# VH-VL binders against q8wyp3r787to878, part 13

Target 1, 92 residues: q8wyp3r787to878
Amino acid sequence: FQNYLRVAFQEVNSGCTGKTLLVRPYITTEDVCQICAEKFKVGDPEEYSLFLFVDETWQQLAEDTYPQKIKAELHSRPQPHIFHFVYKRIKN
Short names: E, the ipSAE of ESMFold2; O, the ipSAE of OpenDDE; V2, 0.75 times the mean of E and O plus 0.25 times the DockQ between their complexes.

## First folded at step 4 (VH-VL)

Design r36 (framework fv_romlusevimab)
Fold by ESMFold2-Fast, scan of step 4:
Structure r36 (fold): chain C 92 residues (1-92), chain A 118 residues (1-118), chain B 108 residues (1-108)
Amino acid sequence: as target 1 above (92 residues)
Amino acid sequence: QVQLVQSGSELKKPGASVKVSCKASGYTFTRYSMNWVRQAPGQGLEWMGWINTNTGNPTYAQGFTGRFVFSLDTSVSTASLQISSLKAEDTAVYYCARDWGFYGMDVWGQGTTVTVSS
Amino acid sequence: SYVLTQPPSVSVAPGKTARITCGGNNIGSKSVHWYQQKPGQAPVLVIYYDSKRPSGIPERFSGSNSGNTATLTISGVEAGDEADYYCQVWDSSSYHYVFGGGTKLTVL
């Protein structure tokens, strides 16, 4: 079935907004970044990436990873992590 | 430096009990579950279960209920495995390993050899 | 319960490429991790999340996972790569980690 992915958009010295994306189970991080660039109206998408924030740690997701797979794995554990997907600048 | 240090080897008679400890350092102990993994002589890795280090709740794999008890002492960042009524088939190296979430097990203890012989 | 199947052994000449497979029903939908274990030592994570390398693991190590087979690939094999290799997944249906039976890599 179709799944939803909540992604926060983080800008330097500005508010944090978020969007809930309707995505396929095997959508890639590259595809998610493309959707985010369009929906958050980003003019320099090459400067942004999708990050996973979990346990106070930032992890940049490689373009060939699957965010919904990561989300499912994190939710399925008996000790699930509190996590957020964040679309933000690589350098900042 | 993140590391797990286990207690020393044990030689026990059938019917005895043993307690293996695993002391964590270099990270916040209660943020990551601790796995226990067994390896019998000449055999592969076998997952025994894990313990939630925040709640203390253990989960045991099938075959590791009853005689096996996972416990914690969070004040000294230590997880322990106790095996009661030891049998010859419990002879193995026992490992603790940190659960890195979706990364699997990223840090392992050096292993504790438990030998059960009459 | 979920089962992972590995060949018991793989032999390879120095400098050549070794491929170690891990078979499982629909394993491509799971995250596969790979561990290297040398005699008398604890396992070392060499690949996580199908294809990612931990810091300190040479780029000769790579992984893939699709359909019913995950593969650990070691290019330019060196004598020091001799070890047992284990694949592993988290099976959400049973709330269990599952290890493959292990593959002994021998460098001729």
Scores: ipSAE 0.086, ipTM 0.747, lowest interface PAE 5.2, mean pLDDT 88

Design r37 (framework fv_romlusevimab)
Fold by ESMFold2-Fast, scan of step 4:
Structure r37 (fold): chain C 92 residues (1-92), chain A 118 residues (1-118), chain B 108 residues (1-108)
Amino acid sequence: as target 1 above (92 residues)
Amino acid sequence: QVQLVQSGSELKKPGASVKVSCKASGYTFTSYAMNWVRQAPGQGLEWMGWINTYTGNPTYAQGFTGRFVFSLDTSVSTASLQISSLKAEDTAVYYCARDWGYFGMDVWGQGTTVTVSS
Amino acid sequence: SYVLTQPPSVSVAPGKTARITCGGNNIGSKNVHWYQQKPGQAPVLVIYYDSDRPSGIPERFSGSNSGNTATLTISGVEAGDEADYYCQVWDSSSWHYVFGGGTKLTVL
């Protein structure tokens, strides 16, 4: 049973920070973004989104996706990849 | 720059064996699993399984156990598919395809046609 | 075993919009990838993760996925879009990739 989600906060020219969120299995990307905006003290949340960084590729997650499901699927593969959930500006 | 190049077409008799190779270039071979996909004449795509390129551990889809063997030679960034005891129903184009994590198969070999006839 | 259902063929006039469906039980909870295969060629990934395009794929290709149906939409269809189109998902319960049966797109 996995009920945590590690999210990094990426800001240009600033030190990197991260939070471990205690979340339900079917929390949406929209819900995660709302939590991140509050926890990282973001004043312009409309400029940010949750991204998946995996295999040197950035993937913006749609609001109705489920990060815990994505995490579980990545962990279930015979060749799991190192990945990170990153809350960052859409255009940067 | 990223590409998969497969060996040439094969014409075999029933009961023979064949080995199809897939040479990767332009990326770190052991960072991505390699899929094998079959397409019989006039038919759709059928997933055969994949091989973990870091550990060498293969996973076969139902129906592709026994006669089918996935292997690697990491020193030359090559994955191989061996089919033993060939049957007419093995006639197909065989593709290797790089696994792009959660995002599907992003790079495909050009395909190797294997024809099994008497 | 999880099954994806596609119509065997779809016909569309040049310049119009083609819609190719992929049916699966609760497919909206999965991530759907779409491949284009032209005669004699290897498949090409044209949509991944329901709706995203790889570099080099024209904007007229788009995807959606909800409920029991995923859809590949090709607007402003060109003769060069004639191909077989395949949907695909990862089925975590069986530990397998599943492909749809393919749809042949004919531009009149």
Scores: ipSAE 0.025, ipTM 0.727, lowest interface PAE 5.0, mean pLDDT 88

Design r38 (framework fv_romlusevimab)
Fold by ESMFold2-Fast, scan of step 4:
Structure r38 (fold): chain C 92 residues (1-92), chain A 118 residues (1-118), chain B 108 residues (1-108)
Amino acid sequence: as target 1 above (92 residues)
Amino acid sequence: QVQLVQSGSELKKPGASVKVSCKASGYTFTRYAMNWVRQAPGQGLEWMGWINTYTGEPTYAQGFTGRFVFSLDTSVSTASLQISSLKAEDTAVYYCARDWGYYGMDVWGQGTTVTVSS
Amino acid sequence: SYVLTQPPSVSVAPGKTARITCGGNNIGDKSVHWYQQKPGQAPVLVIYYDSRRPSGIPERFSGSNSGNTATLTISGVEAGDEADYYCQVWDSSSYHYVFGGGTKLTVL
């Protein structure tokens, strides 16, 4: 099943929470951030962004990227990588 | 700092064999596949295949089956390319390049020139 | 087999903007990487994942990818940008990396 996106929510004042989102194939990072703000009930969504954590490296995803495309590409690599999508504060 | 250092240039006769090495440093060798890329004189980049550095399993592009062998020695973080029964058309610069899912081929060796002439 | 098409050469005057295209069927659905190769040197990644720059690559390098065409844009071109440029994608359906034929950028 590939029409889902697992997103972890990282907050300094609480432990990690995760949600599985049922999303369209061409959903943008901007759209995912908006859904996350609503699902995780953040009051200051402008302070948050979606990050890709892969092999101990953090990448902030640009708003016009496609998380499902990133997910599909990482699964199809010559040597698959373990990765997580994390919705968290930009500064922390 | 992440680096790939390749062995020196080789001048060989047709029918001989050559082994090009690629030594990695500055990262966990077994986390990234290693690509091999060829460039014949005056020509473009040509993907030869990759080797999974965790399992040791090689995959070859169609034009590089038979005489070409990818291998590795994880104890010294080194990937190798062996070409047997060398032909004049094998004359090229051979590159190793680290595979990164998000970055493509982010780190390249300096290249090894293999010249095959009688 | 998937094919990427690049113009063999592009000429540009210093200080102007160079645009190098990479054509491929539905290439906008793939992630495009761009490499710069100067004479006698190994390729250097200058753009990854369509439009992102590695650390150390100047901001005058940018990329885009949509539909059937990806483009590498170099603004304020300098003599030192003279090189061969290659686009590249991972083609999941064939389980292969594909390189474009390369474009020689000449700074006049």
Scores: ipSAE 0.307, ipTM 0.810, lowest interface PAE 2.3, mean pLDDT 89

Design r39 (framework fv_romlusevimab)
Fold by ESMFold2-Fast, scan of step 4:
Structure r39 (fold): chain C 92 residues (1-92), chain A 118 residues (1-118), chain B 108 residues (1-108)
Amino acid sequence: as target 1 above (92 residues)
Amino acid sequence: QVQLVQSGSELKKPGASVKVSCKASGYTFTSYTMNWVRQAPGQGLEWMGWINTNTGNPTYAQGFTGRFVFSLDTSVSTASLQISSLKAEDTAVYYCARDWGYYAMDVWGQGTTVTVSS
Amino acid sequence: SYVLTQPPSVSVAPGKTARITCGGNNIGSYSVHWYQQKPGQAPVLVIYYDSYRPSGIPERFSGSNSGNTATLTISGVEAGDEADYYCQVWDSSSYHYVFGGGTKLTVL
């Protein structure tokens, strides 16, 4: 049983770090962003969002989406798509 | 299908040079970084560095600067590794491996054995 | 430089569960990938991003990663699972791919 979400933190002045979040299946992107702001000690959370990086493409996730559901959908695809959830600044 | 096909085995004398090629197919070559990984006989996997296939810029791991050169020919979707002034300690299997999207090596070439002996 | 530590060998009886560990300082904050290498063959990615399986990899393979230890678990081990297994991370601070030393899995 795996009920967790891996999130990388990308900051303009440093490399990527990451954290594994133990989360409910229907946690929202808004809830994940709040957890990330606390765990990565972000002072300006309004400037950050959760992004999905998959197939060379960056996608900003809307606040009312469910990252665990997105994760499950990507894993159900016929091809083994490598993807990453990244908490980073909206601009930069 | 996505695959990497490497050139055949090489038997070389010390002081010679060798060029190992890695031909990609089934994906957009310039969208993914190509890694080079070495494995000496009976030893583990050792990352040598990578080359950005869009810019052509190589990054070498410590110990692989100087005699080792990563290059590209994007017109034929091929990455190459050249080793100059070969030494016995260069005897190894050399692998190319794709960094598909984000920091994982998901597709590997079959490996090229380079043997350096007198 | 960042270091990943694996036991050099693990032995398991057919049908039992093998567990291969990968130790690293705060490795739970990294994404761990696992490769299987059979003699004379190229490595094959068997687990990516801690716990996900590429298409074609049996459900017997699973992974976890928390704290200072990542683990590759192979349930119902078969003779065909004999191989060397390597863990790997990307270390953003050094801009470097890091491999563990490898673990030889022997199925008796």
Scores: ipSAE 0.006, ipTM 0.603, lowest interface PAE 12.6, mean pLDDT 84

Design r40 (framework fv_romlusevimab)
Fold by ESMFold2-Fast, scan of step 4:
Structure r40 (fold): chain C 92 residues (1-92), chain A 118 residues (1-118), chain B 108 residues (1-108)
Amino acid sequence: as target 1 above (92 residues)
Amino acid sequence: QVQLVQSGSELKKPGASVKVSCKASGYTFTNYAMNWVRQAPGQGLEWMGWINPYTGNPYYAQGFTGRFVFSLDTSVSTASLQISSLKAEDTAVYYCARDWGYYGMDVWGQGTTVTVSS
Amino acid sequence: SYVLTQPPSVSVAPGKTARITCGGNNIGSKSVHWYQQKPGQAPVLVIYYDSDRPSGIPERFSGSNSGNTATLTISGVEAGDEADYYCQVWDSSSYHYVFGGGTKLTVL
């Protein structure tokens, strides 16, 4: 199994730092956001969410989704895909 | 294939202006911040700042305010660095580099040499 | 202002292991990236996030980061590894990417 999730932290006007999180396979996006708020020391966590950047697109993940399931789905696709998870402000 | 292609070398007189361009291809331009890095002859790498195409905001490191302007044109996937009132100490290779969403700079332009001499 | 310290040069015989250090106060709490720059070329990311390799980077390149020292390790060194190597961190307190001064690796 893959119990690690890489999350980049995108700050307003600053670009990214990153952390590798040790998570359970069925951790929710809401749970990941809470861990990120603590690890990146965010004072206004309600303004942030987890986003998925894949190839040429990006999207906000709903709080009840499972990032490890999404990761597994992307790994199972026949074409190569570059993807990463980003914890960032909802409005920019 | 993700690529950053920069404009050609420039030879300028002190007091002139120069604009270095960096054209991106192979990815969604607005999803990744663009760094600018300077390397003076025989010296190491120096971070000048970045522009975040998603927020539209540039940020300049200390020492790179006033004469240096970061801009972007999302319609042609191009980031630009303009240096006004050129001085001899601006002589360097200027690199654009994509900020990888995980973090670090994963793709670099080939560099643009700017030489300022009288 | 945060400072990263690298040795100015490291020499190694072909086939041996080179270790390039990057010193910084409590650098183990930060994430370290490493770049290789060959003469006349742009830098190439060889290690990111302390120890991960981008696609296309040989497994003989590895990294570690703990306490006050991060290390880039190149095993089975080849002539083609001769280059300047730079470590880098994002320092959130100064809002700045900080580069080390660079280490010239010479393969004897």
Scores: ipSAE 0.007, ipTM 0.599, lowest interface PAE 11.5, mean pLDDT 84

Design r41 (framework fv_romlusevimab)
Fold by ESMFold2-Fast, scan of step 4:
Order: sequence, then structure tokens, then C-alpha cells
Structure r41 (fold): chain C 92 residues (1-92), chain A 118 residues (1-118), chain B 108 residues (1-108)
Amino acid sequence: as target 1 above (92 residues)
Amino acid sequence: QVQLVQSGSELKKPGASVKVSCKASGYTFTSYAMNWVRQAPGQGLEWMGWINTNTGNPTYAQGFTGRFVFSLDTSVSTASLQISSLKAEDTAVYYCARDWGMYGMDVWGQGTTVTVSS
Amino acid sequence: SYVLTQPPSVSVAPGKTARITCGGNNIGSKTVHWYQQKPGQAPVLVIYYDSDRPSGIPERFSGSNSGNTATLTISGVEAGDEADYYCQVWDSSSYHYVFGGGTKLTVL
């Protein structure tokens, strides 16, 4: 079976929206970005990336990283932190 | 402004106990776990374990169970390490360090030197 | 138990590039952090999340992590960079942090 990944979509002039994606455990950040481009209907996917927002800090995820592994690592801490995956423009 | 300030150096005899304190300031104490790291003279860094500052639950690395106790006093934003039945091999600098989630340990105390000798 | 291997020492001339390695089985699948420790001082986080720098750390410091080796690179080395450097990972299988043995960087 597949796991779920919650991704928020951030646009400067749009309201906040998000989707829960059904993904495989070893899905890459690049694969997630392709799914997001399709699901959020962006016309310029090359301008977007997947970011991790945790503890008031933004981290752009490299294409060859694994969001489900990042999620698992954050959950494995003695004090798991609240985090969000956000699909947004690289340059704001 | 985020700081961890530890108690002063201790000179103890074998068999005694010591309590090292680590006072946090400049952030919400209960939002971050606290790590304890030991460094014996001339040796490297050794992770001893951590404590969840929200629940008070400690986790000890193998080798630090038994004589070592992590505790909290959240009313004064302080984490403490107690070592009982001190041995010469406990001689080291003990550090507390804030856990920055998947990003490592971002803020460290200045260290507390514990010397165990006759 | 997971083990990180660092060379005990690295020597470099001022202005040259120092490379400090951290070896671990499939370390490229883990997240590596690097700490600098000067004599008599507490460690300072200089690289987190394989390659990111905390505020205040010079651009001369960079990191990489792939396969079985993570590397801390310090370009244009200055006398003030002389210190012990430690790599660190979180080992999810044991629920423990693991430190490398440390590398003493000497600027000749």
C-alpha cells in the first residue's frame, strides 16, 4: 500500500490550498513536484519547488531527497516538531 | 539572545554524586528537547542522551543507564544531569545542547568540567 | 551500532582548501551535521542538513554527502579555522545521535 503526504500550495495572490497526495514511500522530491504541478495546475513548473517549513524555518528540498523519509525522521525525534511541506515559487 | 548557561566546575571524590545544571533563556524551553554530550580529556564528543522538555521523558544512550539521571525544572527553564557513585572515568566536560529537530544541535552550553580524583 | 569514521588530523597551508571526510555505511541516505570546536570552547554548528550554513558561518564552509562519504570543505583556510571538527548523524534504527571521532585541522 501507499502512504499519504500533505502538501500546501502557496501563491502570493491566491488563498491557501492544500492536497493530500497518495504516494509511495520512496517517492522523490522531483516526483512530488511533478504531481503538484499537475494537481495545482501551474503553467510554469520550473519556477516552483517543494519546501519544508519547520520551526519558522524554510528549507528548499533537493530533487533527489525523499519527503516520506524526511517526514519519518521528524516523527522519530523525542519531541517531534510541527512541519509542513509547501509547494511554492523558488523566487518570491 | 538564545543561551544555555551551565553550572560551574566540580571537583569530587570517587563515590560522591554531582548535579550539573543547564539554564535556558531566550526561547520557549518546552518546545525543544535537550541533549547531553560528554567529552573526556583529549577525547571526542559522545552523545549521552536527551530529555523531552515537554513531557520530562529521558532517553539514555547505551552506557549511560543506571548512574546518570536527566531531569527538568520547567518553572526555571533548567535541565539537569545527575551522576551518582562517581568514578575516575566520569572525569569529563559535560555539555547540554538544544535539539534543533532534523537540523542537529544549534545552541550549546559552555560546558561543565567534572573532575573525579582522590 | 552505526559508526562514523573521520581522519584523526588534516593539515593545510593558509589560503588553501581543507577537506574533512566522514565515512559511514550509506551515509548519503542520512542527514549530516558538522561542528567546529576550538580549544576550551563549546562546539559550534557550522553545517546542518548536509550542506546548509547557520547564520554567521562564512561561505568558505560547505558540505556534501553522497554514497558512503560526507565531506566538510573549508576554502581559503585562515588560522582561525584551526579546530577539531566533528560530523554527526541521527541513526533512526537505534534512535541515537552518532558523532564521528573528530578531525584536528592544523593550519601550518
Scores: ipSAE 0.213, ipTM 0.778, lowest interface PAE 2.6, mean pLDDT 89

Design r42 (framework fv_romlusevimab; at its last look DockQ between E and O 0.50; V2 from the best seeds 0.00; counts 0 for: pae E 11.2 > 2)
Fold by OpenDDE, look of step 5:
Structure r42 (fold): chain C 92 residues (1-92), chain A 118 residues (1-118), chain B 108 residues (1-108)
Amino acid sequence: as target 1 above (92 residues)
Amino acid sequence: QVQLVQSGSELKKPGASVKVSCKASGYTFTSYAMNWVRQAPGQGLEWMGWINTNTGNPTYAQGFTGRFVFSLDTSVSTASLQISSLKAEDTAVYYCARDWRYYGMDVWGQGTTVTVSS
Amino acid sequence: SYVLTQPPSVSVAPGKTARITCGGNNIGSKSVHWYQQKPGQAPVLVIYYDSDRPSGIPERFSGSNSGNTATLTISGVEAGDEADYYCQVWDSSSYHYVFGGGTKLTVL
């Protein structure tokens, strides 16, 4: 696995800003969220989660999943898809 | 609804050729790769390879090069498997299976039985 | 080549819990998928990415994966659960999907 993960931070009515995170291969989604909270200076991280955007669909990632595994899996497909990891607020 | 429908059973002689078709419906055919899986009688599942349904580029698993050919007819959302120079050991059920955009093979054809007998 | 090892058979009484293992070197680092195959039918995806369920799969089906062993767990086993179950991984090193040998689940 690559030691980097690109994550976009989506703010309400302000667009997205992206950062490249240096992370270990088996980092959990929970850990990535913590890193995101720190780097994007989020004050209420409990209201945020990591989402996968692919094929015009959003999927919230469970905390015990591995974004690097997901990335590697998507890259291994015979037909690559454009995908994004997005750190954003959970809709209520 | 998403489904894969395969062609009917085949009975062939050794040395002959067979072409199994897999017609997709309910989704954009060219957006998902198509896998082929073999299952000999009383045996387990065996991955044969897959084909890029957009480019038509096939990838064959070890042991399935040469006599096995994956092809497409995108105009009718159909993937095909051709086996040439058939052998008795080619007797099996052959499945097509959609490669899910996330993980695994989420949709399978009903299978096509190919029997090779003299 | 990467190898997945399953027990040939598992037996369980109705209402009890069945556990089917899938062994592989450092399989915990891979994403494991599980397929159910009933006699004369095509395989059906029942678990993907270690523990996620496709739509329509009962909550009785669950999966876990760590270390060298992945496990498919079926709670409250019913007669209809009698089938062959296969684990699967994508091996990026060889660029191959790899299936386990399959496990026959018998409901006593």
Scores: ipSAE 0.032, ipTM 0.728, lowest interface PAE 5.6, mean pLDDT 91
Fold by ESMFold2-Fast, scan of step 4:
Structure r42 (fold): chain C 92 residues (1-92), chain A 118 residues (1-118), chain B 108 residues (1-108)
Amino acid sequence: as target 1 above (92 residues)
Amino acid sequence: QVQLVQSGSELKKPGASVKVSCKASGYTFTSYAMNWVRQAPGQGLEWMGWINTNTGNPTYAQGFTGRFVFSLDTSVSTASLQISSLKAEDTAVYYCARDWRYYGMDVWGQGTTVTVSS
Amino acid sequence: SYVLTQPPSVSVAPGKTARITCGGNNIGSKSVHWYQQKPGQAPVLVIYYDSDRPSGIPERFSGSNSGNTATLTISGVEAGDEADYYCQVWDSSSYHYVFGGGTKLTVL
């Protein structure tokens, strides 16, 4: 199976854009980062990672996590939070 | 700092009622659900349910309806668990735990021991 | 009702690697969280999202999850790691959290 993952691209001084990615259910964060580097035309992909933003707090996702599982679980909780995935620089 | 502080231990007779409180500090109380987890002597962790701290709506796990009531007093950032018609099998340590915005339960109360004996 | 199965106990020598399993039907489709509980203490979250660590948890703790088995791995085991370990998932179909039965880790 394949389904969609919405990812925002955060650039310093540029604001953000977003893309909807067609991904496999068991796609890893590492795989998503490689797709994002290609789709957002990033020349230094080693400086970027995938972050999960929830209610204005954020966390870097480990490369072996599964964003589609995270997304599904966050949607199903009785007190859900506003969340989104952001591909951005690690050091900014 | 984020803390959950629970009320003290209780010794009750069968048929009595008990109310366990859980006072939160160091964060916005209504932004996170509160879980209740039970642990009988020598047994594992058992999820009892949670309460939405913004709406006050509880969700109970199978086996924890009827005698068990989750409630809130948002003015003092406190969640409470009431058990009515106490039975010997209700003897356990009862924990409150904050539902983390990411996943799981990140902050736990110290636990309240409830002992039911005649 | 969704069920998670853990071995009741695991023994390991200091400095060796302990592996604690958590079995569940298609558990790889769920995110697994792990808790450590020392005697007389409240549980502490040590792994979430299958493999992520909260701040303050040593790198010796790692996790994996695929198919029907999730695993908590503790490398370079220390005496202070002796505890009960519980896996947990959110079961969206029943709208409930589910805990495994717990595994007592004994450091010999």
Scores: ipSAE 0.524, ipTM 0.866, lowest interface PAE 1.7, mean pLDDT 90
Fold by ESMFold2, look of step 5:
Structure r42 (fold): chain C 92 residues (1-92), chain A 118 residues (1-118), chain B 108 residues (1-108)
Amino acid sequence: as target 1 above (92 residues)
Amino acid sequence: QVQLVQSGSELKKPGASVKVSCKASGYTFTSYAMNWVRQAPGQGLEWMGWINTNTGNPTYAQGFTGRFVFSLDTSVSTASLQISSLKAEDTAVYYCARDWRYYGMDVWGQGTTVTVSS
Amino acid sequence: SYVLTQPPSVSVAPGKTARITCGGNNIGSKSVHWYQQKPGQAPVLVIYYDSDRPSGIPERFSGSNSGNTATLTISGVEAGDEADYYCQVWDSSSYHYVFGGGTKLTVL
């Protein structure tokens, strides 16, 4: 739904963990990254970004994109789309 | 190898019906929606809609809600388009195309030419 | 409904760079896919999600999308690139896929 975004945190030495974030529909990727940095307690947030993982392909989301809009577009299609938003290091 | 194979071209008179079939192979048919796309002679691509291959629920684009019917036979991994009460303006190539989820339409059938002529 | 505008044709000399534009209101907020269609053939996906290439598409095909314009760029154009090129988006307000009108690329 509109007010929630499931985000996985991927770290090289700790694996993945997930959190469901309460976010507004118009939140930007930049804002989501700020929330993730606090929720996942990263010390070097400039080294991380939000990625979309869909159909075995990674896409780094630009700061001025809207993850809730991307989610809504994927959900509006006639078949379930398996996708994940992942907060992870840019260099990995 | 992912493949969509369509039925052969058809020559029809106005008022008749036609059924275009699209047989899928090389993937789990019910995991990806099937799009239908029309291309009239010398014209661009026009999205007609899609069908949920798991539930059989179709969605039709505006302008395709009447004489056009999408259907499935999942036992043979086949999607079909039926066009009733054919008009000359239905003369076109009709494509099926797999909806590659977020990636657009990644696999297309070879196209079926339907010609409607007096 | 949502409209995508493409130039009807683009001509480019072999070895040069072709740029095919796709105009739409706020298209930069959408994911743009590009298809190549050679005469008598089915379309082939050449770019998805603005800038990604499917397996088998040469690196000389690239894409960008910002503001009101998406662009397909083909560097080192070859005669085999002569085709019609279509942009496409999903319009969530109408629940429609929308294709651009197509651009004929001629290699002279």
Scores: ipSAE 0.008, ipTM 0.644, lowest interface PAE 11.2, mean pLDDT 87
ESMFold2 (binder alone), look of step 5: mean pLDDT 94; pTM 0.959

Design r43 (framework fv_romlusevimab)
Fold by ESMFold2-Fast, scan of step 4:
Structure r43 (fold): chain C 92 residues (1-92), chain A 118 residues (1-118), chain B 108 residues (1-108)
Amino acid sequence: as target 1 above (92 residues)
Amino acid sequence: QVQLVQSGSELKKPGASVKVSCKASGYTFTSYAMNWVRQAPGQGLEWMGWINTNTGNPTYAQGFTGRFVFSLDTSVSTASLQISSLKAEDTAVYYCARDWNYYGMDVWGQGTTVTVSS
Amino acid sequence: SYVLTQPPSVSVAPGKTARITCGGNNIGSKSVHWYQQKPGQAPVLVIYYDSDRPSGIPERFSGSNSGNTATLTISGVEAGDEADYYCQVWDSSSYHYVFGGGTKLTVL
């Protein structure tokens, strides 16, 4: 079974682009980062990670977390906040 | 610094009513929902419900409808819990807790002890 | 009517590793948060979304969640870790939060 995950790509020189990924429900953050490295043609994937931006706050997602679970839970709450997944350099 | 400060302890007779307040500071009050959690003496945490601080819409867990009312005063960044027709079984510590979508309940008030006795 | 089951107590020697479990039907499909509560104090969030730590929480606290069991792991246990620990999930089907019954951690 597969679901969709929208990921923005933030590159220092090019600005921000995005892609919608077709992913399995229990895909890990590490797996998503591998897909992003390939689709965004990143030559130094070890310098990048997946981040979650919620309202005014952001944080790096641990490799063993499940982005689709996080997305589903955020959507189900009575006071949903604006959130985005961003694939970007760890140091920026 | 993000803080939730609750009103002081209350000692009430059965049949009375009580209002517990929870004042928020250090963040935009209307950006996060406020949870209410009860803990009876020697018991675990029990979720009572939450209130959407942007719309004012409350959601109550089963067992907390009727006598329990969640309300807001956004002008002073305060959420309140009112319990009417108090019963001995309402004796508990009542907590307010901020709901940060990603973190869950990340900031808690210090708790308000409500004791209902004859 | 989703239910989370925790052992009522866990004992561990100082410096050893404590593991506190949280059982729930297909809990691996939900995100688990963990709270620490010391006597007379409000709960403190120690793990969110299965395995992430809030700022200020020591690295010796970690979490996992798969299948029907989520686990809070505390390595190098210190006397100051004595507390009740609660797991919690958001249950979208019932539209409410569910807490486990709590586990009292005793450091001998």
Scores: ipSAE 0.157, ipTM 0.752, lowest interface PAE 4.0, mean pLDDT 87

